# VH-VL binders against Sensor protein CitS (citS): the designs that were tried, part 7

Target 1, 196 residues: Sensor protein CitS (citS), of Halalkalibacterium halodurans (q9rc53r339to534)
Amino acid sequence: AQTHEFSNKLNTISGFLQLGKIDEAVDFIQKERKIQQEWIHFFIERVNDPTVSAVLLGKISQAQELGIDVDIDPSSQLLTPLQERQQELLVTMIGNLLENAFDALLASGIENKKIYISFTDMGDDFIFEVEDNGPGIPPQLMESIFEEGFSTKEGTHRGFGLALVKKAVHELGGAIFLEEGELGGACFVLTIPKHE

## First folded at step 1 (VH-VL)

Design s07 (framework fv_spartalizumab)
Fold by ESMFold2-Fast, scan of step 1:
Structure s07 (fold): chain C 196 residues (1-196), chain A 122 residues (1-122), chain B 113 residues (1-113)
Amino acid sequence: as target 1 above (196 residues)
Amino acid sequence: EVQLVQSGAEVKKPGESLRISCKGSGYTFTGYYMHWVRQATGQGLEWMGNINPRGGSTNFDEKFKNRVTITADKSTSTAYMELSSLRSEDTAVYYCARTLYSGSYQYYMDVWGQGTTVTVSS
Amino acid sequence: EIVLTQSPATLSLSPGERATLSCKSSQSVLYSSNNKNYLTWYQQKPGQAPRLLIYWASTRESGVPSRFSGSGSGTDFTFTISSLEAEDAATYYCQHYYSTPLTFGQGTKVEIK
């Protein structure tokens, strides 16, 4: 299956990065037609955690396959070492936020689908932001979207993913915010303390 | 509504300094570079430089590097351009314009200020 | 520095006619890693700021009429107005954003007879 093959490729990339085999990881990714070399080098220079890098590269590749443009703020960085539990939960949160953005954009019928990502480890917190240019979230639904099992057919964010993010960020002593962004859609900001 | 609003016209003498402002509204100021572009009467457009308001990093065309200073105030969403040691050939309309920055890519100028007319004469 | 050369300097046409403008770059503005041409087209009317019409060489900005189009790759670019309207009288500039310094072409003035 193509999904199984893609998962195996991401595991291989993650494995090389975890072993510090940067050249081997870059060579493997460069042979994949869908991931541009400049993205790979950006993540190698800007993200010290190999698993987080692998997940973000995989999500960018997935977005490209879905016809969604993904842009990452060039000032983004995650250079502070992650504790094992922080890494596990951050990977889960990144995955769920991006899947929710994908679902919202695909359901919206918008022709020019776009996601903006920003992340930083300034100060005492890791901060991760995802914004889309979809229909956004009505004010009356802003609290309901984080409830387990919530769903809507209007192309807004839905389902179990946001409830999982809320639970994960709470476990880490952090917070999730729905903010105003430039693209006109939903903008989610995660804050995670660097120490327990 | 996304807008860039510039300060008013200036009349200067040779040797003086110019300082003009560009205030952004309706968008996240720190998500966009701010550029300065000038145009002499009846002439083409000339890029002077830019600033990333998030970190304050700047880039300049070498012709202006020793005379131009670009700054940004995040609290007021305002960028500033100062040009020193003014000469008559600095007479021009000065524009600010924003560009999105994202990942490994440079972007295009989608929103421009209305322009500031600057006259330098003895 | 990358130099952009536009031609013709002036183009005088009647309403309904097709306008074709050229922009040539001294070096390629196609970035092989992302397969994008770092080239824009702006419209400027007297007394006004430039207005973005085309980016990535061929993508039309939101709200820009379909009669405006861009084409080309690498070093040779074309901007076309399929059927001129009186409101299209303006100077048109190409600009690259491939590397600093950013540069503009000298402009093509489109006049309506």
Scores: ipSAE 0.000, ipTM 0.437, lowest interface PAE 17.6, mean pLDDT 80

Design s08 (framework fv_spartalizumab)
Fold by ESMFold2-Fast, scan of step 1:
Structure s08 (fold): chain C 196 residues (1-196), chain A 122 residues (1-122), chain B 113 residues (1-113)
Amino acid sequence: as target 1 above (196 residues)
Amino acid sequence: EVQLVQSGAEVKKPGESLRISCKGSGGTFSNYAMHWVRQATGQGLEWMGNIIPMFGTANFDEKFKNRVTITADKSTSTAYMELSSLRSEDTAVYYCARGRSYTSGTYGMDVWGQGTTVTVSS
Amino acid sequence: EIVLTQSPATLSLSPGERATLSCKSSQSVLYSSNNKNYLTWYQQKPGQAPRLLIYWASTRESGVPSRFSGSGSGTDFTFTISSLEAEDAATYYCQQYYSIPYTFGQGTKVEIK
């Protein structure tokens, strides 16, 4: 029930954005409790891909419903046009990284749950970063998450996973890194080459 | 609300194999690791292993490495633990427990099965 | 493997008294990259499965009364029941998930006089 309502709202917003009907998207969102108009204005100015915008807005809305505070670096931008495959895989990776952060934060039980998002395309790569203030990566899994054994086979559907992200980013000639962040939880950085 | 229901008590002879099932209900099965923990009478808790569905990875204490197999069937929301070459010292209550998981790990076993009593005697 | 040592083996106290339980690890369970302690506390009453009380050394599980708390870092951890109630009679176990195999302490039995 809540899943269907949320998906329908995202489809409506994505539809308006895909058609370049920014004013209609803004008007629709002004009536919603879950998505702040300020986020829409940010994405209008900073993100040229309607599908990526819709996914991020949907994830921000989901985070707010879960009591998670989301902050986006104000210098973030994705203005370079994405190829169809880059868009498809980036959306998948964004979804999985944010679901990972949600799960970690909900599981942690901390009162002040935070996610920090940053993205840029000013260099030769698309760079996308997700950091949380949750428990981070267990030491016993640090080695395993970067092994070939974590690649997803075609018949294996896990619903979320770093193995899916690693496979997707490698398909695009990019990389995934686990970095030290300021929030003290997991900090994942994706790099995707803009061109061949 | 979320429950784990284990198969019934077992009486085995040394050298036989044991298979215990743990069926989940009321929650999302694939988002949680399933752990197996045993407890001999009057003794403490001993972790045997787990399966982390998001990676398809099973982990176990090396003392069980050649005897234990941990699997999961998502279509029936059921986890299984098999222990072969049973010995009298395998007599214990065996618990399954779900661990809270995220794509990079697991922690906090928040829901436990009722336990399966296993007696191994000649 | 990481060995957890709990003390005392048994605490016999009256209702309203403070219970303080110790858990010491043979190796640090503090992960420097995220500054988190991979340590959990469970309560087990006779004939029952264990119950999760505390994870990440100091985070209370939802629904767990505020009289239960955890503290400590690295190798030295404490579990406290600020004012014992009769229903708190149980064995309490610490457990680490820093490295495989996961290990439990031997337990501290809390008895109410």
Scores: ipSAE 0.005, ipTM 0.457, lowest interface PAE 14.3, mean pLDDT 78

Design s09 (framework fv_spartalizumab)
Fold by ESMFold2-Fast, scan of step 1:
Structure s09 (fold): chain C 196 residues (1-196), chain A 123 residues (1-123), chain B 113 residues (1-113)
Amino acid sequence: as target 1 above (196 residues)
Amino acid sequence: EVQLVQSGAEVKKPGESLRISCKGSGYSFTSYYMHWVRQATGQGLEWMGNINPSGGYTNFDEKFKNRVTITADKSTSTAYMELSSLRSEDTAVYYCARDRVYTSSGYKYMDVWGQGTTVTVSS
Amino acid sequence: EIVLTQSPATLSLSPGERATLSCKSSQSVLYSSNNKNFLTWYQQKPGQAPRLLIYWASTRESGVPSRFSGSGSGTDFTFTISSLEAEDAATYYCQQYYSTPRTFGQGTKVEIK
């Protein structure tokens, strides 16, 4: 019920942005007070694709409801037009990476949960980064987590979600990898070529 | 034929900087990590770091992270390793080696290596 | 970081003899979900780059002679040359790719008498 209502609200926001009705989108969000006004202005200026904007705004709203502090690198931008398939797969990848971060942080019991997001299209690639301050991936599992079928019995969907992301990135000619981040938790980076 | 070809031998003085290249051919350059491994005279192999050429993101062993820079040029399928503040202990043969970034079959290993670049640091 | 310890340091044998090399890891390199050990063996001859021989502890790389084999699991690994040939004189290294940083053993030098 709440999930359906949430999706409808995101679709409404996406619709206003798609039609260039920025004032109406802002008014709708302000009235509901679900998302900080600063996020709305940031995404209107920095992300040209309405669907990607709607998904990111929705995930940020979800994180804040879960008590997770979200920080976005202020140089982030996604202004290059996306092909339909790129958009579809990017939305799927963003969703899975952020859900994995949420799950890890909620399971951790950490009081000050934090996620850092960065994205850019200034070079030859679309780059999307998600970092958390959770327990991280045990060093011994860092490279195996991308393997299809990875998961502990009764474990999270983290391993399965990452295999799906790897498959999507492969279809776009890109890559996913795990880096050591500054927050001390997991840091996932997606790279996707802009040119086909 | 898959090959990694490295730049030629270098002779350096302490305090100088080193830059070595590694050119890949016969494969998809962005589908493989490029690792840098060194070997001091009469010693074993020591991993320095790697780069994902697709995004330019790097990992380093703590021993090298303040002196090593690894970069990649996708247009020429060439990776570079720079080592600054050279000292006599940096005298070694430096190797590049490839390792698959991702695969549906899981993790890969260093299957193809460059021929090595001999570096001598002496006063 | 994972520390790999190889023994013996040097092994001197005649052609036709069996060579057995040990590699011990400070922690398990077994990935439990697929039951694979993330350990490789490389051969290095003087003046040459290392050559991959064995991966996942026991899988032989394509083109590698059948006399070379690997075994073991978790923390204890063995590399065997069933019948030593003159061309096998080299230093052999184990390496783990279970975690970053990648680490190598110190090497075992195999000499032909």
Scores: ipSAE 0.000, ipTM 0.457, lowest interface PAE 13.8, mean pLDDT 80

Design s10 (framework fv_spartalizumab)
Fold by ESMFold2-Fast, scan of step 1:
Structure s10 (fold): chain C 196 residues (1-196), chain A 124 residues (1-124), chain B 113 residues (1-113)
Amino acid sequence: as target 1 above (196 residues)
Amino acid sequence: EVQLVQSGAEVKKPGESLRISCKGSGGTFSTYAMHWVRQATGQGLEWMGNIIPIFGKANFDEKFKNRVTITADKSTSTAYMELSSLRSEDTAVYYCAREPRYYGSGSPYGMDVWGQGTTVTVSS
Amino acid sequence: EIVLTQSPATLSLSPGERATLSCKSSQSVLYSSNNKNYLTWYQQKPGQAPRLLIYYASTRESGVPSRFSGSGSGTDFTFTISSLEAEDAATYYCQQYYSSPLTFGQGTKVEIK
């Protein structure tokens, strides 16, 4: 029950942060082998939403166990309070985008797997970006990857991830873009209005 | 703690329609998959379909596609399953169950919370 | 449609004995991108809803006693109860969530003598 215990640890961290118990959250995280001190300090200073922090820390830890290197843009921040629905959907979208990147990298056979994350809440939007160094997405598939049930993978169940992200951003009045990446793989950018 | 509470037992005649509700409490509703599974007396489990409320579209086993409708109301955290043109073979206990999807790949993809079941009897 | 075949249909054992249950899939439920098997095990006691015991073929759900374990990959899966207790009398189902429609095995009934 490694996976379930990991989820329980994230819930504990989220709980401490939601109660404003930052010192307790830091102490809990520091005692875990999988999470480095620099990530803890970064998220405490740069991310104001406890649930978002817990999800990102959990995904970084998971990536490390999968042999994937994760870098976060040092200018990243998410300090504007999220409405309850924005938080719920953003957490879902972050999870699906990172899961998509993990899947692509593990299937690729690339030795030096890398993900780059950037996020900001400057201006009128929350912006979240995930880039990988996998094989990328062929131009002819760019529109179809957001369709319900689409997958180039074996098994139809996995086809909902990007369709869900598209629906979630549209519900929040935002958008998702597939951009050219510097790493040579897929680069997804989410935008979510702060007030619409 | 998350709990699913289903509507009460139903007695129906052949040709009628059935509607069962499943109300979630104590957690997020919209991003979880809500499944419907039935079990005839003395038989095994049979998956009927699911819905992810945030997406709004349901999936079904083809055996039920023309008779089953699965919906969700996010404002009341309630999922519904309707089955039309009832037959005696539809006599079963009907369960709703949730599946977590979106806390990451580390989260269980199994049905971790189940409703108590709704007994449905179809007889003339 | 993926078909899951469980064996044996019924297993009658005494307390303290090991129970070994098999589940075979008509096609692989291993998702190569994350190297996980999309197979779960549930326990169902008479008159009760099923209870999740194992997910990803071998990961134990929180609160589930350590005597329950799962193993296997691809098409061949095993569920084991290392030392049976009276409360373990139930029907056990495997289920795949690799592809739609989701399917269950027919179940193995574990009886305690």
Scores: ipSAE 0.007, ipTM 0.488, lowest interface PAE 11.5, mean pLDDT 80

Design t02 (framework fv_trastuzumab)
Fold by ESMFold2-Fast, scan of step 1:
Structure t02 (fold): chain C 196 residues (1-196), chain A 119 residues (1-119), chain B 107 residues (1-107)
Amino acid sequence: as target 1 above (196 residues)
Amino acid sequence: EVQLVESGGGLVQPGGSLRLSCAASGFTFSSYYIHWVRQAPGKGLEWVARIYPSGGSTRYADSVKGRFTISADTSKNTAYLQMNSLRAEDTAVYYCARDRLYSSYFDYWGQGTLVTVSS
Amino acid sequence: DIQMTQSPSSLSASVGDRVTITCRASQSISSYVAWYQQKPGKAPKLLIYAASSLYSGVPSRFSGSRSGTDFTLTISSLQPEDFATYYCQQSYTTPLTFGQGTKVEIK
């Protein structure tokens, strides 16, 4: 369905970028979702890893389809080469953090849905931040949101959401923090060491 | 402006009791974990207890478990540390500090309040 | 409980020196380490969190790093105002635990 369709589109975009076919990737994205040209160029210039670029562009496209505004801090960059395992787990973490934000915002019923993303590779760590303007994390859930099997998604989706992010970041020797942000919703910060 | 202000310290006999208060202002008190951290004269830092004010979730260091009780009053934006069965080794400056559960770094600290337990 | 072993207990250094303080966790705690500075008669001040993230307003001469269960605080060019005791703290799980502290004395 919708999730599988988006996965297929992300694979196509990733394929173009991996083959160095930047113009074809840009054309594909533009045709599908009318993504702003300046954002496409921003990610290509600011994110050295083609797979991570493709995932971020795909998530912006998905947010657009869901009626969610996504802003990325214009000083963001990820230029340090990623090890293969770091790349795979970072893609997983980005996907789950953004899907968690999408789910929270869609369930909230607010009209002005917004996500803020920031990332940097200055110093010894990769730092990735996702903030939403949803209802935030209820106090009774703060201890359980990172536990295996917890999810706001309905059905049989065990191991998804924040528990998967915590597992992935710990495998990389990093950390995840829940902080107060400017938008008033949930604010998650990932830190991942460049060298383990 | 975020502020934490401790009060209630003083001199007490071994076996006695004291109640410390931590008055918070400048942030949404109910959304942050509040910790007590103590420091004996000339010694290092020792974590004592924490509470999540809205949910009442509490944790204690083994050295104080059963003797100390942490609580919070969200209507007054104040956290408390009830200290019973005090011992000479509880003598310390007691700080309250703010953080969140999975960060557990202390971004704001109070000025501290001195508790002296002596005969 | 997680034990944090900090070294050295004290050191004496000159202005402009590069100072390193090390902290070792008794088990894997990922990057859940914070570093604090405490000046005499004052409450501690947060310098570094998540092993290497510089806290807002902290001078760039302070940095943190991780290698396995070993954590290092570095002051690249020691200043007179850096006279203080420094503490590491694991933020991975309760009970939260601190290193025993490192006193930095300026010659």
Scores: ipSAE 0.006, ipTM 0.546, lowest interface PAE 10.2, mean pLDDT 82

Design t04 (framework fv_trastuzumab)
Fold by ESMFold2-Fast, scan of step 1:
Structure t04 (fold): chain C 196 residues (1-196), chain A 120 residues (1-120), chain B 107 residues (1-107)
Amino acid sequence: as target 1 above (196 residues)
Amino acid sequence: EVQLVESGGGLVQPGGSLRLSCAASGFTFSSYAIHWVRQAPGKGLEWVARISGSGGYTRYADSVKGRFTISADTSKNTAYLQMNSLRAEDTAVYYCARGPRYFGSAFDIWGQGTLVTVSS
Amino acid sequence: DIQMTQSPSSLSASVGDRVTITCRASQDISNYVAWYQQKPGKAPKLLIYYASSLQSGVPSRFSGSRSGTDFTLTISSLQPEDFATYYCQQHYSTPLTFGQGTKVEIK
């Protein structure tokens, strides 16, 4: 009951942020006594783009509805202003990477499903990382997962998701990497040059 | 009521191992992160490690990386700190503390602490 | 790592006094500072979070404020139960770091 109420409040905050109503979002948080104000203040202060904040909060809410535990590295930040095209493609890539992780975890049958998120813009690049504790990617499939139309089993993988992410990140002059993660599942890292 | 209770502290020789437990009650364990914070005799507070309450992502202080492992058993609402290759400078009272899962780590609930003494 | 520098290391005060403790972060950490009270032989207790938010159940004589990378804890009218050691902590980035502590003693 508490989880459902929290999810609904996150969706309300996400809605305000998506509409660019930052003052309304802040007022809602400060007046609502049944939510952890610190958690929401993190997104308002550490993610300087309301659209990116809205998408991340919406995806965290979705993960909770699916029974997936999401952890965000406390050092994460995204304070550098995004160009219009960078914002559009970053939102698309974040959505596709998180949905890929959701699909992998739900198909795995793992009881304690977990996702780790980290992002930073402290260097020359925007860096975004998504790690799950699912079955990971077999070495034989590492290249094919980025090909258009790739599918795993009975459509447990969204066939165009990772191919779309690779295309989008390359359009921005960046790269996507599949790394070894600490959770034992897939670990995807995006790098996007700032190119102001 | 919400509480955390530590156990497992004691006297160990340098190079030895010890496992601490942090038993949680009165709240939904998986909705929070559990941290270990230590305090050497007469000294200040030092953060050691963190795990999400669901037993997910872990983070460690550089002074303990490779020697300490934090874990959690969500069915028992218990977090653990496995301490290997112990050194004299690891002597401290070890507290477990509860923090938010996503955003930082202000600690609203603390255990009573358990003393670990590393001495020959 | 983010360093938190507290001042003073100790102070002497009388009941009824206004006490101010300061904490400086080595870099911009927004409002992600908490303040704790610790009595001898006891675990720390959260007083203030997010720089200025009072923890539930904590007396209103405690308050926190921020100016850039400088943070202050104020006790408006010191009571006998307030003699303790106080710590600031940044919860902006791992590793999480604490100030060295300020001991508030009876004058």
Scores: ipSAE 0.007, ipTM 0.507, lowest interface PAE 10.6, mean pLDDT 81

Design t05 (framework fv_trastuzumab)
Fold by ESMFold2-Fast, scan of step 1:
Structure t05 (fold): chain C 196 residues (1-196), chain A 120 residues (1-120), chain B 107 residues (1-107)
Amino acid sequence: as target 1 above (196 residues)
Amino acid sequence: EVQLVESGGGLVQPGGSLRLSCAASGFTFSTYAIHWVRQAPGKGLEWVARIYPSGGYTRYADSVKGRFTISADTSKNTAYLQMNSLRAEDTAVYYCARSLSYTSGWFDPWGQGTLVTVSS
Amino acid sequence: DIQMTQSPSSLSASVGDRVTITCRASQSISSYVAWYQQKPGKAPKLLIYAASYLQSGVPSRFSGSRSGTDFTLTISSLQPEDFATYYCQQSYRTPYTFGQGTKVEIK
């Protein structure tokens, strides 16, 4: 039920953005969630793809409802046109990486939950980064977190999300990897070549 | 079979340049980190540089920053190490190695190595 | 940088002996340690990753363990092909750093 409700709201936001109805999209988001106006304007100016903008705005809205503080690197941009398949898979990967961060933070019990997002297309690749301040990934799980069927929680699908991201990024000729994070939690970096 | 093959080593004068190549086969090149690790004669192992080929996301040891450049050509399944301003202390066997998995800094497999000698 | 201090620098052993090599990290690195075997003129071979996980194809006589920032590689019953140099390595953050190596020699 929550997943269907979120999907419907995301479709509404996406629809407004695709029709160039930015004011309507902003109004809808602000009425549904307590989102800062500057973030909405950031996406309008820095992200050319309406579907990617809608997904990111929807996920940020969801994070705020969950009590998670989201920061976006102010130098981020995604202005290069995406091929249809790149857009479809990138949207899926963004969703799964952010859901993974939400799950880790909610399970952690820490009071000040933070996510840092960065993305760029300045070089030959699209680069998307998600970092959290949760407990991070234990090194003994590094090899298994990207394998199909992995899960550390009873009844959760999130253990399968990273396997899906790995499959999607490999299809695009890209890579996913873990970096040293400044926030102390997991830092996932996703790279996708502009040309396959 | 998964294989890494290095080439390009040789004798070079101090201040000179060399470009090493690491040809990869038997796996999807763009999805693994590629590393250069060196070993001076009779000495231990020193990590030099890393790249994620699809993203060109690079890291370097402080001893080589500004002098060495790691790069990759996914169309040729080949990683490179461009070595400039070479010093006597850069003399070593240079190994190309693949991350064990997509995210770890554990190395398997390794190439056979290529010797770089910096001497007048 | 994270320093890996390996001991001993060399040891002499006989076939059938239990061999233990130790490595200490200069800071907390969780279990982000690997162990490699290197034979003369050859590239290193991964034996253990994540402190205690045996790499596929590596004989079960090899094992790894952790106690805080101290890591141990154990060979339960040394075989002739095990005479080599062994290195520990941390993968917690770049630059990745190796221990100085332990040469296992015939007694």
Scores: ipSAE 0.013, ipTM 0.559, lowest interface PAE 7.9, mean pLDDT 82

Design t07 (framework fv_trastuzumab)
Fold by ESMFold2-Fast, scan of step 1:
Structure t07 (fold): chain C 196 residues (1-196), chain A 121 residues (1-121), chain B 107 residues (1-107)
Amino acid sequence: as target 1 above (196 residues)
Amino acid sequence: EVQLVESGGGLVQPGGSLRLSCAASGFTFSSYWIHWVRQAPGKGLEWVARINPSGGSTRYADSVKGRFTISADTSKNTAYLQMNSLRAEDTAVYYCARGGDYYSSTYFDYWGQGTLVTVSS
Amino acid sequence: DIQMTQSPSSLSASVGDRVTITCRASQSISRYVAWYQQKPGKAPKLLIYAASSLQSGVPSRFSGSRSGTDFTLTISSLQPEDFATYYCQQSYSYPWTFGQGTKVEIK
């Protein structure tokens, strides 16, 4: 029920942005009070792709509902036009990296959950970074987390999303890097060449 | 007391091969990335390669890809750089450096003394 | 590749002077910059990591700062032992790249 309501709102926002109806998108979000007007203005100025904007705004809204603070590096931008396949795979990768961070933070039980996001296209690559303040990834598991079917909690979750990210990034000729971030948790850096 | 000690440098002719060793002590070897960074005489620093000793994953600079191979032996706490098809422009002091840990931002906190590789006829 | 451009390439200063060295990244790299000091015939030594964090054992006269893609290393009061070449380095994206270096000559 809540998931359906959230998806409907995200689709409405995505629709307005895809049609270039920025004022309508801002008005819709403002009335819902789920995403601050400042976020919408940031994405209008810094992200040219409506689908990427919609996904990121939706994930920020979801984080707020989960009690997770999201900070975006103020120098972030994504202004270079994306090829159709790059866009499809990039939104899939962004979604899976952020969902992985949400799951890690919710499982951690820490009080002040935080995610840091940075992205840029000023060089030869699209670069996207997601860092959390969760428990991080044990050294012995760093290679295993990208393998299909990996899970530390039994069942179908945790690790499947990262396997999909690895597959998607290889298809685009890019790379994914894992390191412990300065927030104390996991830090994933994704690089994708602008030109094939 | 963290220590990295390089060995294996020397004079070699173009097209030749050399194997460098980096012996590590004073820390848990498998918990840190090991890098090779070189410096040509009178020039700046150039990153060459890195290895994760625990998982074996490697990365190389384009200038050495296909010619150099980095490896590690965790039982000996030693990293290696196998250098094949050497060129005059590979002449440099080669440093072994420790790159953070699995839980820290990446940077080179400890360096070896360096070993000189000279490629000349 | 991310290009790191240092300025100046060299400078001369007196003991007690404030010295500033700059490093510009060709693209956004967040805070992932380290600064190293290299004395003649020696290996580099880490001074600053994550743009502004002082490495343990390094004198407090050394500091780092960031403004967008511009990074600075400041020596607040130059000492005789600070004669060296200084390098910036980014670790945001492979290949990791260094600036070309800045030689600090006392006097």
Scores: ipSAE 0.000, ipTM 0.451, lowest interface PAE 15.2, mean pLDDT 80

